# Ledger of designs, part 136: VH-VL binders against q9umr5

Target 1, 268 residues: q9umr5
Amino acid sequence: SYKPVIVVHGLFDSSYSFRHLLEYINETHPGTVVTVLDLFDGRESLRPLWEQVQGFREAVVPIMAKAPQGVHLICYSQGGLVCRALLSVMDDHNVDSFISLSSPQMGQYGDTDYLKWLFPTSMRSNLYRICYSPWGQEFSICNYWHDPHHDDLYLNASSFLALINGERDHPNATVWRKNFLRVGHLVLIGGPDDGVITPWQSSFFGFYDANETVLEMEEQLVYLRDSFGLKTLLARGAIVRCPMAGISHTAWHSNRTLYETCIEPWLS
Below, E stands for the ipSAE of ESMFold2; O stands for the ipSAE of OpenDDE; V2 stands for 0.75 times the mean of E and O plus 0.25 times the DockQ between their complexes.

## First folded at step 5 (VH-VL)

Design ge7 (framework fv_mavrilimumab; at its last look DockQ between E and O 0.92; V2 from the best seeds 0.00; counts 0 for: pae O 4.7 > 2)
Fold by ESMFold2-Fast, scan of step 5:
Structure ge7 (fold): chain C 268 residues (1-268), chain A 123 residues (1-123), chain B 111 residues (1-111)
Amino acid sequence: as target 1 above (268 residues)
Amino acid sequence: QVQLVQSGAEVKKPGASVKVSCKVSGYTLTELSIHWVRQAPGKGLEWMGGFDPEDGETVYAQRFQGRVTMTEDTSTDTAYMELSSLRSEDTAVYYCATVSYDWKTGRYSFDYWGQGTMVTVSS
Amino acid sequence: QSVLTQPPSVSGAPGQRVTISCTGSSSNIHAGYDVSWYQQLPGTAPKLLIYGNSNRPSGVPDRFSGSKSGTSASLAITGLQAEDEADYYCQSYDSSLSGWVFGGGTKLTVL
């Protein structure tokens, strides 16, 4: 008997994008109930992340209620940030494995076709002026835009990522940390050939300093201060790191070797 | 404007093979994913297979595995569906359809359909 | 035979509302896959009517609407007209079959 699996997609995804993942799970763990949350698809994936968190929260409650033994989350790309917030705001979640597929956990600083569609003439070096405005924070991409050259603006203006990472104070921070720490395992997956997530080490809580040199998780203030529980989880043996080369951003959910190596072991 | 034009009706004997064509105009074949759906007289729609719009791999419905082959000729913008070892139960109208992604909604749909090709299998 | 369950027939009078259900399972609709609807007039190819649960292609009247809840989807037709008399098919993706699946079809009769 396997725990149900809930899948949270990323930017401009559809449930169809996860067909190979569901096939792999069915082959290795037959009988597993897998639900891809069919919310905030297409252009709606650009809605503010807190709005998405609220909608996904309402969708996961009945699934968790039917599975007292627990559930697993597989959260792809932007969806990994939604899942970070879900685990913090839900005081009754029963998540065992939180599997984060190439999610920009410390933020994004790199050009994407999505940003060029919204802001055709903007370069990554000047996007901070748009993203850190109140108007820009109405777009999900700007909620995790983290310009390492304007960290003060990021800390002041980010309505989502800076708060869930405990980089800026919030009244609920203590409760969010307590809730997040109930997770059984935090499985981090990503790799150098992703091509979209910049820096790719953001998927492992690494990020650029002001010189665009990557500092890994253990050098981050959020880790050192244990702002939302990373240091505690690592000490507990609950963090799994699974980097893999050769996988592009849209292939994390359709690579059999990746599934067998990084995902399958955590689906009990 | 996408238009799909299929080859004409075929009459085949049991055990023979049939190859139906689907000519694409209005867009190039390399920009589209073609799928095949059949319908027996008076019956419902049945998906047979097609080119996966995300990875380009050919996928076939399990019941047709080993009997169906779907190919494309990009130089003539024509897709083909060949069904072998024909049985009387294969008598049906065979449709080609485009599968497209709508970025606004994040949805896939079978948005344009050919006129259909009647294949009759009789002895 | 069909993986998605539809009623074989439904009827209504001109101007009335009719609803056609499409019931799936844990491997398709309940797994999170969206539902499309197709209209097939006698002697013609199917025509896309609704995609992605509730979206209408250009040219489809707003009298046609779709919705999805749990393991089921519904097509609603308001202001019924004689030309709506046709077969209607729902469609989704099925993870256990690794392929697209259709409902058995519903014959709409306008009385």
Scores: ipSAE 0.777, ipTM 0.891, lowest interface PAE 1.3, mean pLDDT 92
Fold by OpenDDE, look of step 6:
Structure ge7 (fold): chain C 268 residues (1-268), chain A 123 residues (1-123), chain B 111 residues (1-111)
Amino acid sequence: as target 1 above (268 residues)
Amino acid sequence: QVQLVQSGAEVKKPGASVKVSCKVSGYTLTELSIHWVRQAPGKGLEWMGGFDPEDGETVYAQRFQGRVTMTEDTSTDTAYMELSSLRSEDTAVYYCATVSYDWKTGRYSFDYWGQGTMVTVSS
Amino acid sequence: QSVLTQPPSVSGAPGQRVTISCTGSSSNIHAGYDVSWYQQLPGTAPKLLIYGNSNRPSGVPDRFSGSKSGTSASLAITGLQAEDEADYYCQSYDSSLSGWVFGGGTKLTVL
């Protein structure tokens, strides 16, 4: 039988958003138990990511317990960060494939519709004033806001991304790295036509330097220092990068070609 | 508040077609996703199809594929459901309903319903 | 025949608590799709009672509550009233059918 698949959604998503994905999985892997976790939907997806991690942890634990051979995670957009954190804090997870579906894994620094909704009077260049404040960090979007022009503020104020990245020292960094390295494969999916994740390379742990030049994963300090295990995973052949053009942010979970090329191979 | 007013009862012979209308008020049709559900006498609810707001297209239940056509006239804020090759088993009350997404909860629901249109198919 | 399974009928006396179950499968409720509940009074169109498993639209009394667990959902009605006599339907989305699905309906009789 196929390993169970757990799906974690992004901002303002519903289970209905993943109907096509579930159809694809059912068609190609009949009998697969797929669970779209119904937690922190809609506006609740704006809650602090650590709170979400705790909630999702409680939901996945029983699923993992019933699947001793392992499970697969498909985590979309913001959900990809939640899942990475989840795998970092769980010392007993049994995740075979962690599929990061267009997730801002290295953070977000761009104007999006979501930002305009939350902060209608703010541009990305000024958002650091809000996001790196205590009240700003109460919003999930700010938990992975990564301003390349205010690195000090990011490192000191980011209560989520900087920690799971091991960019800011904390007592659990070594353990989290160990836990995360339990994953069988890290499948990174994203593309240049996403339109939301900024830069789109963030889905592959690429990101801006101080001059807003996009550097690739291998040029990032988190990789060079192996702060949470990226270098180790890459060395193991455990990282799969699957870029695809022509896909908008809201279509990653509903594209058949993308599924067949980037997702399906890792559900077996 | 959304209101849906449907066309009157229809009596059709087998093999004929019926077209039921659903007039929207309170909101414009372009702001709403209209779905159709029927109910045979003394039976349960059966989803026929409707506009999928995420895909931006009309989706039909497999059972009615090739026999049902759902259209919209935005100029009159009226949705239509046409069912062809009518059979006696198509005798039912046909409802139009709005399917709304609540962004606060991240949930879909059939939140507003028309009064229903009785369609009788008999020889 | 319905994708979602409901008991054909339930009954209760005024003031009592009744529950209506809705059982699904791996392609709908178990997959994490939401369950909605509708009330249909005799000779009327269905009315939304619960959406998103447990949310009440405005105007729906708090006597009505919904819950979901695993492959099943439940509608609970407390303080049963004569006016609650109606048919109740659960609804969800089914990935295998690529469409919305209803339960077979439950006739609630107030004794």
Scores: ipSAE 0.026, ipTM 0.634, lowest interface PAE 4.7, mean pLDDT 93
Fold by ESMFold2, look of step 6:
Structure ge7 (fold): chain C 268 residues (1-268), chain A 123 residues (1-123), chain B 111 residues (1-111)
Amino acid sequence: as target 1 above (268 residues)
Amino acid sequence: QVQLVQSGAEVKKPGASVKVSCKVSGYTLTELSIHWVRQAPGKGLEWMGGFDPEDGETVYAQRFQGRVTMTEDTSTDTAYMELSSLRSEDTAVYYCATVSYDWKTGRYSFDYWGQGTMVTVSS
Amino acid sequence: QSVLTQPPSVSGAPGQRVTISCTGSSSNIHAGYDVSWYQQLPGTAPKLLIYGNSNRPSGVPDRFSGSKSGTSASLAITGLQAEDEADYYCQSYDSSLSGWVFGGGTKLTVL
């Protein structure tokens, strides 16, 4: 029998948006129980990410308790950051595969329609003034905003991303790393034609340096210092990188080839 | 504010086809995802198909595959549902409705409905 | 025969609270798909009453409420009034059928 699958959505998503993914799972792995968590929907997806993590934690506990042999997580876009935080804060999670579906794991530095709607007077070069303020950190988008030209402000002001990456000292860093390392596999999915995640390599823990040159995961300080366990996971053979071209941001969960290539093999 | 106005009642013979229209006002058709739902006399609601709200592709309920065609005329803001090979069991009121996303809640619903079109299939 | 199961009828006295159940499965409600509720007065089109499990459109009185748990959903009506006498339908999406599904309907009788 297949392990239960828990789906965590992104910004302004609905359960309906994942209908094709659920169909693919039903067709290829009949009998799999799949649950799309229906929390923090619509504009509630703008709530601070730590509030979302707490709510999603409460929702996954009974599902994990009913599945002592383990569960899988499929986490899309902003949802991939929520899931990574869940793996850090839960001492007793039983997640086998964590599938990160085009998630801004090293942050976001790009203009989007949602940013224009929310902050109409700002472009990416100026958004740090808002996002690195206490008021800005009350919005989920700002919790993972990562301006490569204001790294000192990022490191001091980020209430979420800098903490879960272990880029700032905090008392939970050792426990969070231990918990994260209990995952069986980390499956990273994304691609150059996404159009929203900027740089798209953020889905693979790559990011800009100060010159906006993309440094890959293995060149990042968080990897080199093994601050939350990426180097350990890679050495263990637990990281799977599955890039795919030709897929826009909203199509990752509705592409059958992507599912069969990058997702299905990890839904044991 | 948004209104869906459907064509009038139809009486058809078994084996014929019927084409029901649904005119949109207050919005343009390209802004909406029109779906069709029918209700036989004294029975419940049955979804027939529609245009997917996220990608605009037409989807049909399995029960109606091969007998139903749903089209749009954007020049007149009118959606159409055509049901062929009619049987007496197809006697029903046919509704058009919108399936819409509410960004505040992140949810889809059948939020606006036409008045219904009675189609009677009699020998 | 409906994918979503509702009681065929329910009744209550004026001022009372009534609930209407809607039971689905792992391919619809349990999968996390929303439940919506529709009121249909005799001879009229359905009207959206509740969407997204518990949200009321503008103009729907707050004595109508919805909830979802597991494979089930519930519509509650408090302060029952004579004009609430109607048919009520639940609705969700179903991944096995790749389509929208409605419950069989519940006739509410105000005694």
Scores: ipSAE 0.450, ipTM 0.786, lowest interface PAE 3.2, mean pLDDT 91
ESMFold2 (binder alone), look of step 6: mean pLDDT 88; pTM 0.912

Design ge70 (framework fv_mavrilimumab; at its last look DockQ between E and O 0.89; V2 from the best seeds 0.00; counts 0 for: pae E 2.03 > 2)
Fold by ESMFold2-Fast, scan of step 5:
Structure ge70 (fold): chain C 268 residues (1-268), chain A 123 residues (1-123), chain B 111 residues (1-111)
Amino acid sequence: as target 1 above (268 residues)
Amino acid sequence: QVQLVQSGAEVKKPGASVKVSCKVSGYTLTELSIHWVRQAPGKGLEWMGGFDPEDGETVYAQRFQGRVTMTEDTSTDTAYMELSSLRSEDTAVYYCATVSYDWYTGRYSFDYWGQGTMVTVSS
Amino acid sequence: QSVLTQPPSVSGAPGQRVTISCTGSSSNIGAGYDVSWYQQLPGTAPKLLIYGNSNRPSGVPDRFSGSKSGTSASLAITGLQAEDEADYYCQSYDSSLSGWVFGGGTKLTVL
């Protein structure tokens, strides 16, 4: 029988948004128990990410406890960051495949319709003034805002991403690394036509330097220092990279070819 | 606010087709997702299909696939549901409804309903 | 047979509390899809009563409340009134059917 699948959504999403993904899983792996966690939907997706991590943790514990053979996580967009933290704070998780669907793993630095709705007159170059304040850090999108021109402010003010990436010191860093390394497979999915995640290589742990030139995962200090285990995971063959062109941000969970190529092989 | 007004009652013979209309007022049709739900006399509600509120594609319930066609005329703000190869068991009240996304809660709902159109299929 | 199971009828006296259950499965409510509730008075179209498990549209009194747990949902009506006599339907989405599904309906009788 198949391991249960837990789905964690993104910014302004609902469980309905994953209907196609669940239909694909049912077709290829009939009998799989799939649960979309309908916590922090709509406006609540703007709540601080640490608050969301606690809520999702409470929801996944009983599912994991009932599945001694393990579970799979599929985490979309902002949800991929929630899952990153979840795997680090849980010292007893039994996650086999962690499938990250176009998630800004190294952060976000891009103008989007979400940003224009929340801050109508703001440009990406000025959002650091809001996001790197105590007030701004009460919003999830600011928890992973990573302005490459103000990296010093990001490192000092980020209450979430800089800590979970090991970019700033934390007393629990060693335990978080040990916990994260328990994952069976880290499956990274993203692509150049996403249109929202900026740079799109953030989904693969790449990111801008100060000149907005993208440096890939293997050139990042977090990888080189092995801050939370990326280098160790890659060395043991546990990281899968699955880029795909032609897919917009809201289509990652509803594209059949993407599912068959990047997701289906990792659902045991 | 939004108001949905449906066409009048129809009586059809088995094998015929029927086309029910749903005129939208209070908003433009292009801003709404119209779905169709039927109810046989004394029975429960049955979803037939509609325009997916996320991607705008038409989706039909499996049991009506091949017999139902749902269309829209944006110039008259009118949605249509055409059901072909009518059988006596298709006798029902047919409702149109709007499906809307509430960004505040992150939820979908069938929030406004038409008054219903009685379709009777008899020989 | 409906995919979501409701009791065919429930009854109560004015001022009492009644609950209507909606039992689903792992392909609908159990998969994380939310539940909406509709009230249908005799001879009228259904009216949205609750959406997204527990949210009330404008104009729906707080006597009506919804909840969801596991594979099931419930509609609670407190301070029961004569005008609450109607049919009540739950609704969710079902991944195995790739569509919206309704419960079989519950006739509420006010004694």
Scores: ipSAE 0.770, ipTM 0.889, lowest interface PAE 1.3, mean pLDDT 92
Fold by OpenDDE, look of step 6:
Structure ge70 (fold): chain C 268 residues (1-268), chain A 123 residues (1-123), chain B 111 residues (1-111)
Amino acid sequence: as target 1 above (268 residues)
Amino acid sequence: QVQLVQSGAEVKKPGASVKVSCKVSGYTLTELSIHWVRQAPGKGLEWMGGFDPEDGETVYAQRFQGRVTMTEDTSTDTAYMELSSLRSEDTAVYYCATVSYDWYTGRYSFDYWGQGTMVTVSS
Amino acid sequence: QSVLTQPPSVSGAPGQRVTISCTGSSSNIGAGYDVSWYQQLPGTAPKLLIYGNSNRPSGVPDRFSGSKSGTSASLAITGLQAEDEADYYCQSYDSSLSGWVFGGGTKLTVL
């Protein structure tokens, strides 16, 4: 039998958004139990990511317990960060494949429709004033806002991304790294035509330097220092990078070619 | 508020086609996703198909594939459902309904319904 | 026959609490798809009663409530009133059928 698949949605998503994904899985892996976690939907997806991590943890624990052979995680957009954090805090997870589906794994620094809605009077260059404030960090989007021009503020004020990245020292960094390294495979999916994740390379742990030049994963301090295990995972052959062009952000979970190429191989 | 007004009752013979209309007001048709649901006399509700706003295309229930056609005229804010090769079992009240996404809750629902159109198929 | 299973009928006296169950499977309710409930008064079109498992549209009294657990959902009606006599339908999405699905309907009789 196939391992259960747990799906974690992104910002403002619904379970209906993943209907095609579920159909693909059902067709190619019949009998697979797929669960789209119905938590923090709609506006509730704006709640602090640590709160979401706790909620999703409570939901996945029973599923994992019933699946001793392991489970697969498909985590879309913001959900990818939630899942990474989840795997960092869980010392007993049994995740075989962690599929990060167009997630801003290294953070977000771009003007998007979501940002315009939440902060209509702010450009990305000014958002640090809001996001790195105490009240700003009460919004999920700010929890992974990564301003390359205000690294000091990011490192000191980011209550989520900087911590799960091990960029800011904290007492649990070693344990979180150990926990995260329990994953069988880390499948990173994203592409240049996403239109939301900025830079799109963030889905592959690439990101801007101080001059807004995109550096790849291997050039990032988190990799070089192996702060949360990326270097170790890569060395193990446990990281899979699956870039694909021609896919918009809202279509990653509803593209058959993408599914067959980047997702399906890791569901067996 | 959205209002859906459907065309009048139809009587058809087996093998014929019927086309039911659904006039939208309050909002434009381009702002809405229209779906069709039928109900045989004394029976339950059956989804036939409708416009999927996420996919940007009309989706039909498998049972009606090849026999039903759903179209829209945005100039008149009218949606149409045509069912061909009518059978006696197609005798039912046909409803148009809006499927809306509540952004606040992140939920879909059939939130507004037409008054229904009775279609009788008899020899 | 219906993808979602409902009891054919339920009854209650005025003022009582009644519940209507809706049982699905791993391809619909169990997969995480929302459950909506519709009220159909005799000779009228269905009316949205509950959406997103437990949300009430404007105008729906709070004596109507919905819940979902596992592969099942439930509609609860407290303080039953004569005007509540109607047919009630649950609805969800089914990934195996690639479409929306309804329950078989439940006729509620107020005694």
Scores: ipSAE 0.526, ipTM 0.828, lowest interface PAE 1.3, mean pLDDT 94
Fold by ESMFold2, look of step 6:
Structure ge70 (fold): chain C 268 residues (1-268), chain A 123 residues (1-123), chain B 111 residues (1-111)
Amino acid sequence: as target 1 above (268 residues)
Amino acid sequence: QVQLVQSGAEVKKPGASVKVSCKVSGYTLTELSIHWVRQAPGKGLEWMGGFDPEDGETVYAQRFQGRVTMTEDTSTDTAYMELSSLRSEDTAVYYCATVSYDWYTGRYSFDYWGQGTMVTVSS
Amino acid sequence: QSVLTQPPSVSGAPGQRVTISCTGSSSNIGAGYDVSWYQQLPGTAPKLLIYGNSNRPSGVPDRFSGSKSGTSASLAITGLQAEDEADYYCQSYDSSLSGWVFGGGTKLTVL
């Protein structure tokens, strides 16, 4: 029988939004138990990411316990950061495939017009003033905001991304790396026409330097230092990169060609 | 303050078609996703199809595929459901309803309903 | 039978608490799709009572509440009143059918 699939959604998502993905899985892998975790929906997706990680951890424990051969994670957008943290903090996870579906794994530095109702002074060049404050870090978006022009503020203020990337020293770094490395495969999905993830290469652990030049994963300090296990995973052949052009941010979980090419092979 | 007003009762012979209308007021039809639900006498609710609230594409329940057509006229803010090749088992009350997203909770629901249109199929 | 299973009837005295169950499967409630509840008085259209498992739209009394667990959902009515006598339907989405699904309905009788 097929391993259970756990789906972790992103900002302002609904389980209904994943209906096509669930239908594709049912067609290609009949009998697979698929669960979209129905937590932190709507405005609650703005809660601090560590709070979300704790809640999702509690939800996956019984599913993993019933599946001793392992489970798969499909984690969309903001949800991919929740899932990566989950893999780090759980010493007892049994995840085979971690499928990161257009997630800002190295952070986000994009337009925030869609957030003007919450952050009226939210041009990307000045959002660091809000996000790198204790108040700002109470919002999930600020937990992975990564302003390449204020890197010292990011490194000191980030309560989430700088920690799970190993960009700031912390006492759990060795344990988190060990736990993350128990994953079977890391499947990275994203593309240039996403329109939201900025730079889109963040879905592949690429990101801006101080000049807004995109450096690829292998050029990042977190990779070179192997701070949370990327270099080790790549050396094992456990990282799969599956870019696809022509897909907007909200369409990753409703595109059949994307599913067949990038997701289906990893759901055994 | 969305209001859905449906056309009047219809009596049809087996093999005919029926077209039920649903006029929207309070919002425009382009802002809403109209779905159709029927209820046979003494029976429960059965979803027939509608316009998907996320992409606006028409989706039909499998048992009605090939017999049902759902359309909209945005100039009159009126939705239509046409059911062809009628059978006695199609005798039912036909409702239109809106499916809407609540951004605050992140949830979908059938929140506004028309008054219903009785369609009777008899020889 | 309907895709979502409800008891055909429940009854209670005024002031009591009653619960109406809705049992689904791994392709609907168990997949993480939320549950809505509708009240239908005789000869009228259904009225939304609960959406998103537990949310009450404006104008619905707080004595109506909903919950979801695993593959099942529940509607609870406290402080039962004569005007609560109606049919109640649960509703979700089903990925195997690629569509919305309703329970068979529960007739609530106030004794």
Scores: ipSAE 0.632, ipTM 0.852, lowest interface PAE 2.0, mean pLDDT 91
ESMFold2 (binder alone), look of step 6: mean pLDDT 89; pTM 0.917

Design ge71 (framework fv_mavrilimumab)
Fold by ESMFold2-Fast, scan of step 5:
Structure ge71 (fold): chain C 268 residues (1-268), chain A 123 residues (1-123), chain B 111 residues (1-111)
Amino acid sequence: as target 1 above (268 residues)
Amino acid sequence: QVQLVQSGAEVKKPGASVKVSCKVSGYTLTELSIHWVRQAPGKGLEWMGGFDPEDGETVYAQRFQGRVTMTEDTSTDTAYMELSSLRSEDTAVYYCATVSYDFKTGRYSFDYWGQGTMVTVSS
Amino acid sequence: QSVLTQPPSVSGAPGQRVTISCTGSSSNIGAGYDVSWYQQLPGTAPKLLIYGNSNRPSGVPDRFSGSKSGTSASLAITGLQAEDEADYYCQSYDSSLSGWVFGGGTKLTVL
């Protein structure tokens, strides 16, 4: 029978946002138990990512315990970062496929409507002043803000992304790497027409250098140092890259062709 | 604040169509998602369809697809539900309701309801 | 056929506690979709009583509370009053039907 699927939403999302995804899964894998975690919905999605990780951790434990053959995670946008941390902090996760749906895995450096709502007079060039403060790090958006022109501040001030990516040292790094490496498949999905995730290659562990030239995953120090296991996973054949053009940020979970091409094959 | 006022009772013959209106006041129609729910005499509530607040598309319950059309006239702040090929079992009170998203809780609700329109189908 | 199952009736005396269950499945409540509750007095439109499992709109007294666990939800009414006599409906979203679904309704009688 099919492994259960756990869905983790993104910024300002709710479980209702995934209704089309659940319909697709029911059509292609009837009988699959799919649970959309209804934690940190709406404004609560702005809470610090480590707080969200703890809450989602408590919610996934009983689901994983009931599925000894394993579970799949589908994690959208900001939710993909939550799932990255879950896989690292859980000593006992049994995740087979981790499907990251347009998530800024190396961070975000771009203006969005959500940032304009929260910080209406800020531009991407100036947001580092807010985000890399202790106050700014109390907002989830700032936890993955990665200004390529102030990489020194990002490395020093990021309370979440720099740590989970192994870009800054942490006492738990070795354990986090060991835990993350238990994942069966890391399925990365994203595309150039997303319009929110900037650079879009962040969904594939690519990111800007100081000149705003995108360097792909294999050129990142995180990959080269194998800080949390990307190089090891790629060598195992466990990383799947599935880029697709023509899909806007809010449409990743509601596009049938995307589902059939990038998600459906990994829901054993 | 938001008030929904529906058109008056209708009596139709089998095979005819009925078009129920829902006039919005206290807010503009473009900022609201209007859904339709019916209730046969002495029976429960049945969702028929409405404007999806996230997709911006009109969605219909499967059993009404092909027979129902939901439209909006933003110039008069009025939503419409038209049901065709009427049968005796379509006799019901038809309600319009707003579906809103509470940003603070991240939750959806059918928060404001019209008074209902009785549609009777008889030969 | 209603997709969400409610008892057809419940009863209680003034001042007592009554609970109304709403049983769903893995495609609705079990999938993580939240539950809303509506109160319908005879001859009137439904009124939103609880949304998002446990949230009360302004004007709804705290005697009404909602909860959700697994594939089921419950509406609790404490300090039961004569004016609480009404029909109560639960509602959720169902992914297999691609739509909103209501329970069959529960008639509450205050004895």
Scores: ipSAE 0.532, ipTM 0.803, lowest interface PAE 2.7, mean pLDDT 91

